# Designs tried in a protein design chat: VH-VL binders against q8ixk2r445to577. Part 141

Target 1, 133 residues: q8ixk2r445to577
Amino acid sequence: FFGMLQNKGLTDYCFDYNPPDENQIVGHQVILYLCHGMGQNQFFEYTSQKEIRYNTHQPEGCIAVEAGMDTLIMHLCEETAPENQKFILQEDGSLFHEQSKKCVQAARKESSDSFVPLLRDCTNSDHQKWFFK

## First folded at step 7 (VH-VL)

Design p51 (framework fv_axatilimab)
Fold by ESMFold2-Fast, scan of step 7:
Structure p51 (fold): chain C 133 residues (1-133), chain A 120 residues (1-120), chain B 107 residues (1-107)
Amino acid sequence: as target 1 above (133 residues)
Amino acid sequence: EVTLKESGPALVKPTQTLTLTCTFSGFSLSTYGVGVGWIRQPPGKALEWLANIYWRDDKYYNPSLKNRLTISKDTSKNQVVLTMTNMDPVDTATYYCARIPYGDYEFDYWGQGTMVTVSS
Amino acid sequence: DIQMTQSPSSLSASVGDRVTITCLASQDISNYLAWYQQKPGKAPKLLIYDASSLESGVPSRFSGSGSGTDYTLTISSLQPEDFATYYCQQHDKLPLTFGGGTKVEIK
């Protein structure tokens, strides 16, 4: 699948990646932002290796979560996807992070209207349901 | 700042259709992420969610009310309209409209409510 | 549908008391819980969203806590204007559902 990765519960919010430093494209946190339909910073590809790839800039980025952390950050893609970069998009729309056994949830940043995807215990929450648009 | 106000008939006969209008100011339904919902409260009872509409015309309805509900908006007039068909005395309640500030399902500003009595 | 159960249905308290109200969800709602205050004849007012985030302009004596299926609203030192009915609402999944309400009455 490819396109804008949208949350079911948080209406019209999409995965968004816009690093401020063009000399360091990876290493920044993935955020959620209102879906604008123009691709670019909201265009992602879900691969057969269970990666969520960001291909709009080079080198290609792959979303990862480090052990013990709950935030999604952009790393360099590798020829063989490491375990921390593998997400299973399940039939019910949940995005299951294999290494941590947790699900990606849309969450608010500290009492603000800014949102981020992060790992939480898996539930049947609409905020843990994702689809490509 | 932000205000919402419900309007509509105070009395409705059984089997008739109810039409309620929410007129608001201080925000626009052309603003990304914003929505408006309808909630009702029968006298002495708990709150019950009815329907939501969002800036891109996405609509959601409480399935327990079957196909009786229709929600629509007129962004240029700052209005949201709810219709409910086949009214019954059990539908007697105060009806509220409320703002959804950004795509999520909590309600941060509410109208004063309008009482609708269903009686012959 | 997610069922929201509030306890107690009513309580009596004095000004200055610490008041706690609980809300139980029939399934894990991932902290997507809001609390509202409703005074007689008035519309509800949002107090707390995302289980623990205090709405702008709400006094700091109000706080929310909890996770999973079990959530609590606490009023650390009850004031005269706090006598009202309080409702919890899950905002995790459609259809949206509210608790039955907890009426806080003067003792």
Scores: ipSAE 0.498, ipTM 0.851, lowest interface PAE 2.0, mean pLDDT 90

Design p52 (framework fv_axatilimab)
Fold by ESMFold2-Fast, scan of step 7:
Structure p52 (fold): chain C 133 residues (1-133), chain A 120 residues (1-120), chain B 107 residues (1-107)
Amino acid sequence: as target 1 above (133 residues)
Amino acid sequence: EVTLKESGPALVKPTQTLTLTCTFSGFSLSTYGVGVGWIRQPPGKALEWLANIYWRDDKYYNPSLKNRLTISKDTSKNQVVLTMTNMDPVDTATYYCARIPYGDYEFDYWGQGTMVTVSS
Amino acid sequence: DIQMTQSPSSLSASVGDRVTITCLASQDISNYLAWYQQKPGKAPKLLIYDASSLESGVPSRFSGSGSGTDYTLTISSLQPEDFATYYCQQHDHLPLTFGGGTKVEIK
């Protein structure tokens, strides 16, 4: 699957990655931002190795979650996907992070109108349901 | 400052169609992520959600009211309109419109409400 | 549909009292729970969203807590302007549903 990865419960919000330095593509947090329909910083690929890949720049980035953390961070893609970069996109729309056994949920930052994807215990929440558009 | 105000008839007869207009200021439905919803409250009862509309014209309806509801917007006039067909005395309630600030489902500013009585 | 059950349906309290209101969801709502205050003859006012986030301009004596299916609204020191009916609302899953309300009355 390719496209903008949109949340079911948070209307018109998509995965978004826009690092300040285009030549330093890794190490920054993935955020949620209003879907603009133009691809670019919101264009992601779900691969057969269960990666969520940001391939608009070189080197290619893959979304990962560090052990014990709940934030999604951009890392370098590897020839064999490490466990912390594997997400299972299920038929019900859940995005399951296999290593942590948790699901990706749209969440609001404290006292803010800004949103981020975070790992949370899996539920049937609309905020844990994702689809490519 | 954000304000919303409901308008429409105070009395409707059984089987008639109710049309309510929400007119607002201090925000726009052209603003990314913003929506407006309708909620009603029968006398002495709890709040019941009816419908939401968002900036990109996404619409959601309470399934228990099925095909009776239509929600629409006129962004240039800062208005949202709700129609409800086949009114019945059990639909007697105060009807509110309310703002959704960020594309989620909570309501941060509410109109004053308009009382609609359904009787013959 | 997610059923929201509030308890108690009413309570009597005095100024300065700590007031606790509970809200039970029929399924896990992942902390997507809002609390509203409604004074007689007025529209509801948002107090808390995402179970524990205080809305701007709401006094710090209001707080929300809980997770999963069980949530609580606490007023640490009741003021005269706090006598009202309080409603919880899950904002996790469509259709949106509200609790039955808790009326806080003067003792």
Scores: ipSAE 0.430, ipTM 0.830, lowest interface PAE 2.6, mean pLDDT 89

Design p53 (framework fv_axatilimab)
Fold by ESMFold2-Fast, scan of step 7:
Structure p53 (fold): chain C 133 residues (1-133), chain A 120 residues (1-120), chain B 107 residues (1-107)
Amino acid sequence: as target 1 above (133 residues)
Amino acid sequence: EVTLKESGPALVKPTQTLTLTCTFSGFSLSTYGVGVGWIRQPPGKALEWLANIYWRDDKYYNPSLKNRLTISKDTSKNQVVLTMTNMDPVDTATYYCARIPYGDYEFDYWGQGTMVTVSS
Amino acid sequence: DIQMTQSPSSLSASVGDRVTITCLASQDISNYLAWYQQKPGKAPKLLIYDASSLESGVPSRFSGSGSGTDYTLTISSLQPEDFATYYCQQHDYLPLTFGGGTKVEIK
């Protein structure tokens, strides 16, 4: 699968990655932003190795979660995907993070009207259901 | 300030089609993430969600009523219209429109409601 | 459809009392729960969203708590203007569903 990764529970919100420095694409948090349909910062690829790749820039980035954290951050992709970069996109739309055994949920960022994807205990929430467009 | 007002007929006969208009001010449906929903409340009963429409024309309907409901918007007029076909006495209720601020499903500002009675 | 069950259906209380209203969801709603206040003849007013986030302009005596399937609205010191019917609403899964309401009446 590839394209814009949308949330079922948040109408018209997509995975978005817009690092402030184009020369430093790793180390920043992935956010949710209104889907604009233009690809660019909202274009991701889900690979057979269970990676969520950001490949609009070189080198390619892969979404990861550091041990003990719940935020999704951009890392450099590796030839063999490490456990912290593996997400299982399930038939029901859940994104299951193998290392933490948690699911990706759309959540409101504190003190704001902005949203971010976070790791949470897995539920049947529409806010934990994702699909590519 | 945010204001919503419902308008439509107070009396509807069984089998007729109901058309309700929500006119609002203080926000726009061209604004990213914003939506408007319709909720009804029969006399003395609980609230029942009917339909939502969002800034990019995404529409959602209560499945129990989906075959009867149509929601549409006119962004330039700040209006949302709900149409409900084949009215029955059990559809007698106060109908509300309400704003959704951020693409989620909670309603932060509500209209005053308009009472619709379905009777022969 | 997610069923929302409120308890009690009504209660009598005096000014200054602590009032608690419970909302039970038929499945885990991941804290996507809103509370509304409705006075007779008026539209509902949003009090709380995301289970515990207080809406702007709502007095701090109102608070929400809970997780999973069990949620509570608390009014720490009931005021005369708080006599109303309160509704919970899950905003996690379509279709959106409301509780049956809890009427808070003067004792």
Scores: ipSAE 0.364, ipTM 0.809, lowest interface PAE 3.0, mean pLDDT 89

Design p54 (framework fv_axatilimab)
Fold by ESMFold2-Fast, scan of step 7:
Structure p54 (fold): chain C 133 residues (1-133), chain A 120 residues (1-120), chain B 107 residues (1-107)
Amino acid sequence: as target 1 above (133 residues)
Amino acid sequence: EVTLKESGPALVKPTQTLTLTCTFSGFSLSTYGVGVGWIRQPPGKALEWLANIYWRDDKYYNPSLKNRLTISKDTSKNQVVLTMTNMDPVDTATYYCARIPYGDYEFDYWGQGTMVTVSS
Amino acid sequence: DIQMTQSPSSLSASVGDRVTITCLASQDISNYLAWYQQKPGKAPKLLIYDASSLESGVPSRFSGSGSGTDYTLTISSLQPEDFATYYCQQHENLPLTFGGGTKVEIK
């Protein structure tokens, strides 16, 4: 699958990656932003290796969660996807991070109108349901 | 300043259709992520959610009432309209419209409410 | 549907008291919980969203806490203007559901 990865519980919010420094493409947090339909910062590819890949800028990035963390960070893609970069998109729309046994949930960042995807215990929440648009 | 105001009939007869209008200012339903919902409260009872509509015309209804409810918007007039068919005395309540600021499901500003009595 | 149970249904307290209101969800709501204050004859007012985030303009004496299925609204030093009914609302799943309300009466 490829396209804009949209949240069921947050109407018209999509995965978005907008690195603030063009000379440091990886290492920044993935955010959620209103879906604009123009691709670019909101265009992701879900691969057969269970990666969520970002190809708008170079080098190509893969979303990862570091051990003990709950934030989704852009890392360099590897020839063989490491466990921290594997997300299982389940039939019910849950995005399951196998290494942590947690699900990706839309959450408000720092009590503002800014939203981010975070790892949380898996529930049947609309905020944990994702689909490609 | 954000304001919302409900308008509609104060008295409705059983089996009739209720039409309520929410007129608002200080925000637009053309703004990304914004929505408006309807909530009712029977006298002395808890709040009950009815329906939401969002800037892209996405509509959501309480499943227990879905076959009776229609929500629509007129973005140019800053209005949201709720219709509810086949009114019954049990539907007597104060009806509120409220703003949803960021595409989620919390309500940050509420109208003053309009009391609707269903009686023959 | 997610059922929201509030306790107590009513309480009486003196000005300056610490007041605690509890909200129990029938399933894990992942901190997607809002608290509203409703004064007699008035519309509800949002106090807290996402379980612990204080809405702009709300006095700092109000705070929310909790996780999973158990959530609490605390008023650290009750003021006369805090006489009201308080409602919790889960905003995790549709349909949206509210608790039964807790009426706070000032002695």
Scores: ipSAE 0.193, ipTM 0.753, lowest interface PAE 4.4, mean pLDDT 88

Design p55 (framework fv_axatilimab)
Fold by ESMFold2-Fast, scan of step 7:
Structure p55 (fold): chain C 133 residues (1-133), chain A 120 residues (1-120), chain B 107 residues (1-107)
Amino acid sequence: as target 1 above (133 residues)
Amino acid sequence: EVTLKESGPALVKPTQTLTLTCTFSGFSLSTYGVGVGWIRQPPGKALEWLANIYWRDDKYYNPSLKNRLTISKDTSKNQVVLTMTNMDPVDTATYYCARIPYGDYEFDYWGQGTMVTVSS
Amino acid sequence: DIQMTQSPSSLSASVGDRVTITCLASQDISNYLAWYQQKPGKAPKLLIYDASSLESGVPSRFSGSGSGTDYTLTISSLQPEDFATYYCQQHDNLPYTFGGGTKVEIK
């Protein structure tokens, strides 16, 4: 699948990647922002290797979670996806990070109206359900 | 400052249709992520969520009442309207409208409420 | 639908008391929980959002805690203006559901 990766529970919010430094496109946190329906910084691809790719630039970025962390960050894609870059998109819409055994959840930052995807214990929450538009 | 105010009839007869208007200021439903919801409270009972409408005209209804409820907005007038058909005495309640900020489902500012009594 | 059970339904307390109200969800709601205060004849007022975040302008004696299915609202030192009914609300899944309320009465 590919398109804008939207949250079921946090209505109108999509995966978004817009790093401030175009010369260092990787290394920054993936955020959630209001879905605009035009692709661009919200366009992602879910691959057969279970990667979430940001392919609007070259080389392509792949979302990863570092060991012991809960934030989703952009890394460079590898020819063979490392375990920290593998997310299982399940039939119920949950996005399961097998290495950590946690699910991607929409979350709000403290004292802020900004949102980010984070790893949390898996639940049946609509905030842990994702779909491509 | 954010304010919301409900208006509508105080008395409704069984089988009639109720129409309530929420008029607000201090924010716009053209703002990204913002919504307005309706919640009711029968005398001495708990709060019950009815419906939400968001900036892009996305609408959500309580499934137990969905076939009776219609929510709409007029962004230019800063108004949200709730219509509920086939009123019954059990629908007697104070009806509130409230703001939902930035795609979050919590209600951060509430109107004062309008009491609707359904009786013959 | 997610059922929200509050306990106790009512309690009597004195000014200066520590008051704890609990809210139990029928399934894990991942901290998508708000607490409201309602005084007689008035609209509810938001106190806490995302289980533990204090709304702007709300006194620091109010705090929220919990995770999964079990959540608590604590008032560390009850003031005269705190005698009210308190409601929890989950906004994890539609339809949004409220607890039955906890009435905090003067002893």
Scores: ipSAE 0.056, ipTM 0.703, lowest interface PAE 5.9, mean pLDDT 87

Design p56 (framework fv_axatilimab)
Fold by ESMFold2-Fast, scan of step 7:
Structure p56 (fold): chain C 133 residues (1-133), chain A 120 residues (1-120), chain B 107 residues (1-107)
Amino acid sequence: as target 1 above (133 residues)
Amino acid sequence: EVTLKESGPALVKPTQTLTLTCTFSGFSLSTYGVGVGWIRQPPGKALEWLANIYWRDDKYYNPSLKNRLTISKDTSKNQVVLTMTNMDPVDTATYYCARIPYGDYEFDYWGQGTMVTVSS
Amino acid sequence: DIQMTQSPSSLSASVGDRVTITCLASQDISNYLAWYQQKPGKAPKLLIYDASSLESGVPSRFSGSGSGTDYTLTISSLQPEDFATYYCQQHDNLPWTFGGGTKVEIK
């Protein structure tokens, strides 16, 4: 799958990554932002190795969750995908992070109008269901 | 200041079509992420969500009523219109429009409501 | 569809009382829950969003808590202006659904 990764429950929001510098891909949190259909910061690839790649810039970034954390952070892609970079997109649309046994959920940041994807216990919530647009 | 106001007929006969207009100020449906929804409340009963429309013209309907409902907007006039076909006495209710400030955020501002009675 | 069940349907209380209203969802709604206050003849007013976040301008005596399927609205010290009907609403899944309401009446 390739394109904008949209949330079913938070209907007009997509995965978005806005790195501070085009050559500084890593280290920052992935956010959710209103889907604009223009590619760029919202263009992701789901690979056969179960990676979510940000390949708008070079070197390519891969979304990861560090041990003990619940935030999705951009890391450099590796030749062999490490377990913390593997997400299983299931038939019901859930995005399952196998290493943590948790699902990616659209969540509001600090009761603000800003949204982020976070790891949470897996539920039947539409806010845990994702699809490529 | 955000304000919303519903308008439409107070009396509708069975089988007729109801048309309600929500006129608002203090925000625009051209604003990224903003929406307007319709909710109704029969006398002495609970609130029931009917439909939402968003800035990109995305529309969502209550499945129990979807075959009867149409929602539309006129962004330049700051208006949202709800149409409901084949009215029945059980559709007697106060109808509200309310703002959805971002995506699927809660209804943060509501109109005062308009009472619609369905009878001969 | 997600069914929202509020308890109690009504309660009688006195000024200064602690009031607790419960909302039960038929499935996990991941904190996508709002609470509204409705006074007779008036439109609902948003009190709490995301299960526990207090809306701007709402008195601090109102608080929300809970997770999963079980949520509560608490009024720590009931005031005369708080006599109203309270509704919970889930916005986790379409269609959005409301609880049946809890009427807080003067004892």
Scores: ipSAE 0.160, ipTM 0.753, lowest interface PAE 4.8, mean pLDDT 88

Design p57 (framework fv_axatilimab)
Fold by ESMFold2-Fast, scan of step 7:
Structure p57 (fold): chain C 133 residues (1-133), chain A 120 residues (1-120), chain B 107 residues (1-107)
Amino acid sequence: as target 1 above (133 residues)
Amino acid sequence: EVTLKESGPALVKPTQTLTLTCTFSGFSLSTYGVGVGWIRQPPGKALEWLANIYWRDDKYYNPSLKNRLTISKDTSKNQVVLTMTNMDPVDTATYYCARIPYGDYEFDYWGQGTMVTVSS
Amino acid sequence: DIQMTQSPSSLSASVGDRVTITCLASQDISNYLAWYQQKPGKAPKLLIYDASSLESGVPSRFSGSGSGTDYTLTISSLQPEDFATYYCQQHDNLPRTFGGGTKVEIK
C-alpha cells in the first residue's frame, strides 16, 4: 500500500514527516498532522519488507524505533530491512512493531493539541488502527 | 469566549423528523482539527453520543442510530445541523451540541441543551 | 461497543470528605477517558481529560487516575459546589460511550 497513513481513532490525522532542516532528512521524530491530500510530507509506502518508507526526498527514509524508546524516528533505508524498521500492518489495521512486541498508537504530545505516533502495549483501540488513503 | 446554543422544536409527534441547529461563537469550523458533536440525555438517564462533524466535513454517527441521523455544517454561519428521522417517544431527551477543540479531545464546551418531547 | 460502568450510582458525603468514583471499561481504553460534572438543570462541564489531565480552570481538588480498564475520579476535599452528577466517557473507540453517572449528594 501507499499514500497517506491515517489513524482511525484520531480524526483526519496522518503520519507526517517534516524535518526542520531539508538537508538533514533523518534523525527526527515522525508526527501526526491533519491529512491534507497533497502527498509530500504525508506520502508513505508500506513495502513487502514490512517497512514504512518515506520517499519524497532522496535518499529514501524508513521509519524505525530504537531499542528502549517508544518514538518513531526516520532512519536511512537499508538494502535488507533491519528488525527495528519492520512493522506488521495487520488486517484489523493494527501496526505491530515486531522487535518490541508493541503497537503504534496515536498519542497526544504533552497534553497539547499536537499528536505523535508512539509504541504502546497492543489494545483493541481505534487509536492503534491505521489505513492508507 | 466560546458559546454554543441549540435551537429547534420543543414538541415533535411520533414518525416526524426532528431538525436541531447548533449556533456557536468564539471558534470556527474552518479551524484545523475542530469539530462539533451532538449528545442527548433522556430525563433521568445517562448521556448518549449521537454524531460528530469536523472542519473537513468528516462525519461520524452512533451506529445504533446511523440510519436515522444526518449531520451537516454551514461554516460561514457558524452552524451545525442535526436531523433525526422517525421520532419515537423514547427519543424524548435534552439535546446538546458541544465543541471538540482538536482531533479526539473530549467535549470542552457545551450548549445549554434544548428539551425535545416526542408525544402524540 | 465499549461499556462504561460507574460505581457507585449515588453517594452522600460531608464537606471535607475524600470522595472516589470509579469507572470500569469493558476493554482496555488506553487512558482515552474524560470526566464531566453536571449540575442539576445544566450542561456537563469537562473536568479531566486523558484520564489524569486537569482541565484549565478546574480546582486542584479534582484528580483522575487509572489505566487499562479501571479509572478513578477523586475529589480530595468535597465542597458544597461539588454537588453534582459525574460521568466518565471513553473516546478510544466509536461509538463514544458514557458511564451511567454517579450522583454526589452532600449530607
Scores: ipSAE 0.190, ipTM 0.742, lowest interface PAE 3.6, mean pLDDT 87

Design p58 (framework fv_axatilimab)
Fold by ESMFold2-Fast, scan of step 7:
Structure p58 (fold): chain C 133 residues (1-133), chain A 120 residues (1-120), chain B 107 residues (1-107)
Amino acid sequence: as target 1 above (133 residues)
Amino acid sequence: EVTLKESGPALVKPTQTLTLTCTFSGFSLSTYGVGVGWIRQPPGKALEWLANIYWRDDKYYNPSLKNRLTISKDTSKNQVVLTMTNMDPVDTATYYCARIPYGDYEFDYWGQGTMVTVSS
Amino acid sequence: DIQMTQSPSSLSASVGDRVTITCLASQDISNYLAWYQQKPGKAPKLLIYDASSLESGVPSRFSGSGSGTDYTLTISSLQPEDFATYYCQQHDNLPFTFGGGTKVEIK
């Protein structure tokens, strides 16, 4: 699949990656932002290797979760996807990070109107259900 | 200052259609992420969510009442309208409209409510 | 639909008392829970969102806690203006559902 990765529970919010420097694509946190339908920073590809790829810039980025962390960060894609970059998009819409045994959930960032995807224990929450639009 | 106010008939006969208008100020439904919802409360009973509408015209309805409800907005007039068909005495309640500030989280400001009695 | 069960349905308390109200969800709601206060004849007022975040302007004697299916609202030292009915609401799954309410009455 490819397109804008939207959350079922958090109305009109999509995966969004907007690094401050176009020449440094990796190392920054993936956020959630209102879906604008224009692709660009909200355009992702789900691959057969279970990667969530950001193909807007070169080199291509792949979403990863570092050991012990719950935030999704952009890494460089590798020829063989490492376990920390693999997400299983399940039939019910859950996005399961196999290495951590946790699911991606839309969450409010601290005390603000800003939102981010985070790893949380898997539940049947609509905030843990994702679909490509 | 955010304010919301409900308006509509105080008395409706069984089988008739109810139309309620929420007029608000201090915010706009053209603002990204903002929504307005309708909630009702029968006398002495709990709150029941009815429907939401958001800035991009996304609409959500309580499935138990889906076939009876229509929600719409007029962004230029700062109004949201709820229509409910085939009114029954069990629909007697105070009807509230309320703001959703960002996403599907909470209702942060509520109107005063309007009492609707369904009786012959 | 997610069923929200509040307990107790009513309680009697005196000014200065610590009051605890519980809310139980029929499934894990991942902290997507709000608490509202409603005084007789008035609209509900938001007190707490995201299970534990205090709404701006709400007194610090109000606090929320919990996770998964079990949530609590605590009033650390009840004031005369706190006699009201309190409602929890889940906003994890549509349709949004409210608890049955807990009426806090003066002794």
Scores: ipSAE 0.099, ipTM 0.732, lowest interface PAE 5.1, mean pLDDT 88

Design p59 (framework fv_axatilimab)
Fold by ESMFold2-Fast, scan of step 7:
Structure p59 (fold): chain C 133 residues (1-133), chain A 120 residues (1-120), chain B 107 residues (1-107)
Amino acid sequence: as target 1 above (133 residues)
Amino acid sequence: EVTLKESGPALVKPTQTLTLTCTFSGFSLSTYGVGVGWIRQPPGKALEWLANIYWRDDKYYNPSLKNRLTISKDTSKNQVVLTMTNMDPVDTATYYCARIPYGDYEFDYWGQGTMVTVSS
Amino acid sequence: DIQMTQSPSSLSASVGDRVTITCLASEDISNYLAWYQQKPGKAPKLLIYDASSLESGVPSRFSGSGSGTDYTLTISSLQPEDFATYYCQQHDNLPLTFGGGTKVEIK
């Protein structure tokens, strides 16, 4: 699947990656932002290797979570997906991070309209449900 | 400053359709992430959520009432309208409209409420 | 639907008291819980969202805590204007659901 990866619990919020430099596509946090419907920085591909790819720039980026961390960071894609880059998109919409045994949840920054995806214990929360639009 | 105000009939007969209008100022439903919801409260009872509408015209309804509810907006007039069909005495309540600031589901500013009594 | 149970249904307290109100969700709501204050004949007022985030303009004597299914609202030193009914609301899953309310009365 490919497209804008939208949260069920937040109205019109999508995965968004806006690197500060088009030649530095890795190392920054993935955020959530209001869906604009134009693709671009909100266009992601879910692959058969269970990767969430960002291929607007070269080399291609893959969303990863570093050990002990709860934020989603853009890393370089590898020929064989490492465990920290594998997310199982389940039929109920949950996005399960295999290595940590946690789910991706939309979370608000305190006193702000800014949202970010974070790893949290898996629940049936609508804020842990995702779909491609 | 944000203000919301509900308007509509104070008395409705059983089987009739209720139409309520929420008129607001201090914000716009053209603003990204903003929504308006409707909540009701029967006398002496708890709050019950009815429906939400958002800036992009996304609509959500309480499933227990979904076939009776329609929510719509007129962004240019700063108005949100709720209709509820087949009114019954158990629908007697104070009806509130309230703002949703960021595309989530909490309500930060509420109207004063309008009391609707359903009786024959 | 997620059922929200508040306890107690009512309590009597004096000015200066520490008041704690509990809200229990029938399933894990991942901290997506709001607290509202409602005075007789008035609309509810948002106090807290995301379980512990204090709404702008709300006095610091109000605080929220909890996680999973168990949440609490605490008023550290009750003031005369705090006598009201308090409602919790989960803002995690549709349909949105409210607790039954806790009435804080003058002792």
Scores: ipSAE 0.464, ipTM 0.848, lowest interface PAE 2.4, mean pLDDT 90

